# VH-VL binders against Rho GTPase-activating protein 6 (ARHGAP6), part 10

Target 1, 202 residues: Rho GTPase-activating protein 6 (ARHGAP6), of Homo sapiens (Human) (o43182r401to602)
Amino acid sequence: LSLNPIYRQVPRLVDSCCQHLEKHGLQTVGIFRVGSSKKRVRQLREEFDRGIDVSLEEEHSVHDVAALLKEFLRDMPDPLLTRELYTAFINTLLLEPEEQLGTLQLLIYLLPPCNCDTLHRLLQFLSIVARHADDNISKDGQEVTGNKMTSLNLATIFGPNLLHKQKSSDKEFSVQSSARAEESTAIIAVVQKMIENYEALF

## First folded at step 20 (VH-VL; from w1 with heavy chain L103I)

Design x3
Fold by ESMFold2, fold request of step 21:
Structure x3 (fold): chain C 202 residues (1-202), chain A 122 residues (1-122), chain B 111 residues (1-111)
Amino acid sequence: as target 1 above (202 residues)
Amino acid sequence: EVQLVQSGAEVKKPGESLKISCKGSGYSFTTHWIGWVRQMPGKGLEWMGIIYPGDSYTRYSPSFQGQVTISADKSISTAYLQWSSLKASDTAMYYCARTSYDIYEHYWFDYWGQGTLVTVSS
Amino acid sequence: QSVLTQPPSVSGAPGQRVTISCTGSSSNIGAGYDVHWYQQLPGTAPKLLIYGNSNRPSGVPDRFSGSKSGTSASLAITGLQSEDEADYYCQSYDDSLWAYVFGGGTKLTVL
C-alpha cells in the first residue's frame, strides 16, 4: 500500500533500533559495550521476525536494543557490505587519501539497493552516536556526560559485523590468525572513515 | 601458542607507584580484550576491569574505578595495570587474562598470565 | 561475599561424579547472562573450563560439563581423578552491580 523507493528500503528492525537508540541511548556510557540479556534480545528478535509491529519504548533496555542491532547485522547471510566487495573495500586504504572517499562512494553505489539504504541509515545513526561521545556543556551551563563511543570505538564494534570473509559464532571459542588481525584493522579503518564522512558518501 | 607473560613479583611500600605488565603473544593482540583480576591472599577472584587494545577502550569494575589505571601499548602487545599510590590492602596476586566476548557483551577469560604477586608493607 | 553463591567445598571418591552449583538471581543468571567456569589448581593461575554455559574449550576433557537453568548453573565432573583437586569458580554478569562477577569458589577434594 505504500510507495517506497528502493533506496529507502531499511529493515524495520534496523530502523526501529536506530530510532530507539537515538532517542534513549545517546548519553549512555559505553553503549554497545555493556552486557545485555540474551533472553530478552531473543524475544525481541522473535517478535520482529514474526512481522509484529514492534514498538521499542523507554522500558526496553538500550543495551538489549544495542545487542539486537549488532546481532541482526552479524547474522545476515551475506554481510551488509557483501563478501563480493570485501577486497575492494579493504583496498581503498591503499589509494591516495584524497581519492579514498570518492572510491568508497562508488563502492557503496555497487551495493544492492537494500544494502545501500540500510548502510545509509546505520551510518547516519553511528555518526550521531559518535557526535555524543565527548563530555559537553549544555547552553544552560550544565555538564553533559558523553557516551564515550568515538567513531573508532564504533567502527571497532561494527566493522567485523559489516564486512568479513567468514562468519563466527557468538558462542564459539575464538582463535584468529595474524592475517585476520590485519584484515580486522583494515575493516575498522574503512568503517571509521565511513562514519566520519557520512554526509559526503550519500 | 597463546601466551600471556606478566612482569615479576613486586615488593613495595605504601605510597609508592607501580606499573605491572602483561605481554600477549601467539594471537592477534588487538582483537581480544585483556582483563585484570585480583586475588587477595586466601580469597577468590575479583574482576578489576578490561581494555580493548585495538581502540584503547577501558571499562572498570565499580569497585576499582578510580583506584587503578588500565592501559595498553599495542605496538608491543602489552597491557598494563598501574597504581599511583599503593596501600597495604593492595597486597595480592594480579592476573591478566585474554578476554573473549560475544555479541551480548558476555565476557570470559580464555587464557591467563602466570600472575604478578604485589606485596605492600611497612 | 559474592552475588553468585557456590558451596564452599564438595568431595567425591575417584571415579565418581560430583556437581558444583552456582546460584544467582534475577539480576545475573536469571536475566539471561551466560555462566562460565574456571579451575584453579593449587599455586597456579585459573584455567577456563566451560564458557557460554556448556561449551568446552579445546583440551578440556568431556568429563567436565556445564548447564544452566533458571537462576542457577551447575558444573558436573565425572570420572573424578586426584588431579581434579582444585578450586572452581563460576562467573557471570550482574546488571544491578554493572560488573562481571565470580562466585565465591568451591574447593573440590578427591577422597
Scores: ipSAE 0.809, ipTM 0.889, lowest interface PAE 0.6, mean pLDDT 89
Fold by ESMFold2, last read:
Structure x3 (fold): chain C 202 residues (1-202), chain A 122 residues (1-122), chain B 111 residues (1-111)
Amino acid sequence: as target 1 above (202 residues)
Amino acid sequence: EVQLVQSGAEVKKPGESLKISCKGSGYSFTTHWIGWVRQMPGKGLEWMGIIYPGDSYTRYSPSFQGQVTISADKSISTAYLQWSSLKASDTAMYYCARTSYDIYEHYWFDYWGQGTLVTVSS
Amino acid sequence: QSVLTQPPSVSGAPGQRVTISCTGSSSNIGAGYDVHWYQQLPGTAPKLLIYGNSNRPSGVPDRFSGSKSGTSASLAITGLQSEDEADYYCQSYDDSLWAYVFGGGTKLTVL
């Protein structure tokens, strides 16, 4: 999509982060897996939360913007894919291969409209990042460095932030990505399929 | 109980190759990074690199890029550190460590192997 | 020499409080990267003591605490015991080196 229609319900933070990373981050080796400043990320988050006119520019580190996007998804009170649909999403892996995509499409339809729109924007963005993973040669004959972030790598990073069982009393789960990853093998496979087949789902 | 068990001490000559191992148990091997840390005799700790066995993604410290290879075999819960050609200056203790991370990609080493002493002499 | 500077040694009597500093710069601690601490007892592997500036993993006594301010961090040990005699390392990330870095280490002697 060349425009965000007025009727689409995508949080401004998500769209702004995706736009910035599409413009500045597609050639960044290890995007989403390089350290970021907690201080700068928190400042950006607070500015978005206040409604201050935040424009993400080239001087904003792609690694800080990457962390901001992940943090927003992690901090949602209910995960983007919803706890209600957790078992349904992971059970799509048990279906015959030819039925898995259609069932994912149905489950996405069952999401609240804002969750569905946000997922659409996110998967579009992640599919673009994955397509820039490998080194290649431009039409001009120049080598173009890939970002090294395959659909599997991106699903590994984003899956735990998109769907999980909450551990309310477990501080490690709320602040540590490694704790979230321990519970996420099945959802990683589902999210990888979503990234790889984004266009068929919407 | 999380444990990392490393292969035994090695005595080598300059120019020889070496592959040392680190076997993880008591946790899901594919959901944490494994880091490698060097400690030269009488010196401090130096980060060498990390691997995520779940997707095989590997990152090296710039100081060690091209000097070593980090790999993993998730079917046997084992990470590896290897040299194609050892130098006398590679004499050190080598630790593997399970590495946790947060949303900002800040890494810390929460469980450590016992270390593998590598001696490269003559 | 590491970009994270620690005193080479500190000492204290049993029952006292000691602190160990970890001084960085605007490219590491001052840029907002967390500080973690490790204890290395003589002849053993390092052990995680503090992560995320001030968090204590299970099994670490609460007399160990960490803090961070500006470009530096501090590990405090209260109620000093003979078993605390060890080397202590801080660790963070440096974005100009593009690397995870350890401090040079501090040898704690219990008198």
Scores: ipSAE 0.788, ipTM 0.872, lowest interface PAE 0.7, mean pLDDT 89
Fold by OpenDDE, look of step 20:
Structure x3 (fold): chain C 202 residues (1-202), chain A 122 residues (1-122), chain B 111 residues (1-111)
Amino acid sequence: as target 1 above (202 residues)
Amino acid sequence: EVQLVQSGAEVKKPGESLKISCKGSGYSFTTHWIGWVRQMPGKGLEWMGIIYPGDSYTRYSPSFQGQVTISADKSISTAYLQWSSLKASDTAMYYCARTSYDIYEHYWFDYWGQGTLVTVSS
Amino acid sequence: QSVLTQPPSVSGAPGQRVTISCTGSSSNIGAGYDVHWYQQLPGTAPKLLIYGNSNRPSGVPDRFSGSKSGTSASLAITGLQSEDEADYYCQSYDDSLWAYVFGGGTKLTVL
C-alpha cells in the first residue's frame, strides 16, 4: 500500500537509477561498494539536472548509476528522512521491538509526500538488492552469484545519507567523522530496520 | 590521535600458517575501512584487500583473492591478515592502513600502521 | 610492471622545484578515478601526502601539490628540502582490474 496512491512523486533520477540497477545490478558483487567514475557520474547528473530525458541503458555502468543515486540522496538540501524528524527516527530504537514498526510508520507518514514516495521506492529497491545478497540456484538449476550486499551493508552505505543532523556541507562521507560515530550505529540500525520491513511500513 | 599498531615481526617456514594483527585506536574503528598493503623487499606498494569492520564487508585484490584472508574483530578494534600456508614469496612488509573514501568509493589510506615484517624461509 | 607508471627516480637541489609524474590509462586516471600520493621515508611506513588529486591532509606543507589531467597525475614539490628525500607513490583505482593500484614508486634524491 502506498501512502500516496494518487500521485507518485519520485524524482525521475531516483526512479531511473533504481530501475536500471534492478535490471542490471542485482547480481553485481559489491554493488555500491565499487569505485565509479566521477566524470561519467557528473555527466549523468548534469543531464538529469538539465531536465534531459535520460534513459539509463545497459551501456551505463551499474557502478556509475549506483554512485549517481547515492550522490543525489547525499546532495538533497534536506535529508530524505528530514532533519526535523531525525531525533524521532533515532529514538525509535529505544522503543520495544513490537512498537518500533508502528512508530516508524507514523514518522514516515509525517514526511513530505515527495520524501515519502521516494523513501518507499528506495526501500523497495534496497530490499530487492538485499534479497539477492546470497548465492542462489535459479529455477533452471543455474548458479546465480549473490551481490553480497545485505540489509546491513546497504544500511551502512545509505543510512548516513538518508538520516543526519548536519548540513551536507561536507563533500566527504560524514560517517567517518568521530563525532558522528556513535550516531552512525543508530542511523544504520534504523535504516536497516526499514529495509527489512519496507512492506510493512507502507 | 589516530593510531594503528601492528603485531611484531614474524619468522616462518613455508607451509606454516600465520595471522598478523592491526589494532586501531583514536577513532571509530567500525566506521573506517582497513586496508592491507604488501611491500616486498625493495619493491613498491601493493594493495591486497580492504575490510569495513562495521559490517565486515571485505574486498580483495584479484591478485590476492584466495591467497589470504582479511578479517576484523570490532570488539577489540583489530583487523587481521592471515595465511593458511605461507610461501617464500610471501616474505614482505605488510602494512595496515585506515582507509578514507568518498561517495564514489575512491579510497585512500590516511593513517598507516608501522608495518609487520614477515620472513618466510626454509 | 605497475599499472600506474612513475619515473624510477628524480633529483633536485635544495630550494628547487621537482615534479613526479604518474601516468595511467583510460581504465584508471583517465576513467575519472582520483589520484592519491604517498611519501615513504627510508625505513618507515608510507604517509598520505595528497588525496583526491590535489587535497593536502593536515600537517602536509603547502609546498606539496597535486594535479591531474587526462590520464596522468603529477606531484609537485617546491622549495625542496633534504627531508623530502623519500619514495613517492601515486595511487588510484583501475576498473579493468577491479583493484586499487599503486604506481611503481619514485625515489627522490635531494642533492
Scores: ipSAE 0.865, ipTM 0.932, lowest interface PAE 0.5, mean pLDDT 93
Fold by ESMFold2, look of step 20:
Structure x3 (fold): chain C 202 residues (1-202), chain A 122 residues (1-122), chain B 111 residues (1-111)
Amino acid sequence: as target 1 above (202 residues)
Amino acid sequence: EVQLVQSGAEVKKPGESLKISCKGSGYSFTTHWIGWVRQMPGKGLEWMGIIYPGDSYTRYSPSFQGQVTISADKSISTAYLQWSSLKASDTAMYYCARTSYDIYEHYWFDYWGQGTLVTVSS
Amino acid sequence: QSVLTQPPSVSGAPGQRVTISCTGSSSNIGAGYDVHWYQQLPGTAPKLLIYGNSNRPSGVPDRFSGSKSGTSASLAITGLQSEDEADYYCQSYDDSLWAYVFGGGTKLTVL
């Protein structure tokens, strides 16, 4: 008798980027908002796309890895939260506050299993980044610089890449257009709520 | 039509405070950065810093860190540049600019305000 | 003393082609950061001319073009007109300075 085990399915690129940034980027001021090298990011992306076992090491810039993660999410043929569920996710904001989390849980359950696993990994990572936003004093009395990236900042960056109606032919269109103004606010609010309530959603 | 309208010229003395404004219209104010650029008399352009009004995230050029405060009030689509104590060397033209970006955080200033001339003399 | 070096001035006769160089280093253009270009007509605010090395925003005629190679970028203007007389600035990001940087500017004179 054979049994089919159940495994978590997270793209190697996503998991590798999150691991690298958790190890090297939590103290980096402005992570995800500092310039990266297009050349190096494209080289890394091509290595992952070829299926070579890419190992992200200390010499890889945290800003290049941050851009790689964002680029991967933007370039997905269907956004991580799916075009199909776009309106449903946005409309959770119309519910009473006490019903919003439960509805988000149901919508996450409706995602394809790979999307759900990937979202889980990503939100875990983003919640960790947000927890390191503020300056702190270590147990040893040392000053620890915060990364200055709150859950709102991260949702502002990641929201449009996780939940949008753009198609591959539109992928170079700026998310900054006026046509996306009200949409961006709603998308950001949904993703911020997900980051802040990560534990309750999974 | 995208417009950035800055507050009028200022004449100040050293040690005085100042807050100049930049009002954006014709676009979604919260979906673009606002950058501040200094141009000293007869000189080139210097990036001072940027703010994302959507989440209030602010970044300063190291050359201007601690010298000025950049802020925004998204409810009135307005960004600000502020000095707590002006110096004569602050005499310059100050531009605000709507700043577009890509996923690699490469920034360009696609629409500019008319400039605010600040003159500081004793 | 700009990290992006531009010639202080360039000139050309009407109808000719001129180029304006923007020379950087391995910490900016050579590291893979895009170059953008601005035109500043006398007494006016700067105006975006080229972004992302070679893209023209709406309203910029195709006689303006940008390119990038190695650690340098170039703005080309063909069919030079008297109204092109202005200051031109390149702009990029420098990762050693942790700053967005402008070139020193180039005054274009139409002869």
Scores: ipSAE 0.804, ipTM 0.885, lowest interface PAE 0.7, mean pLDDT 89

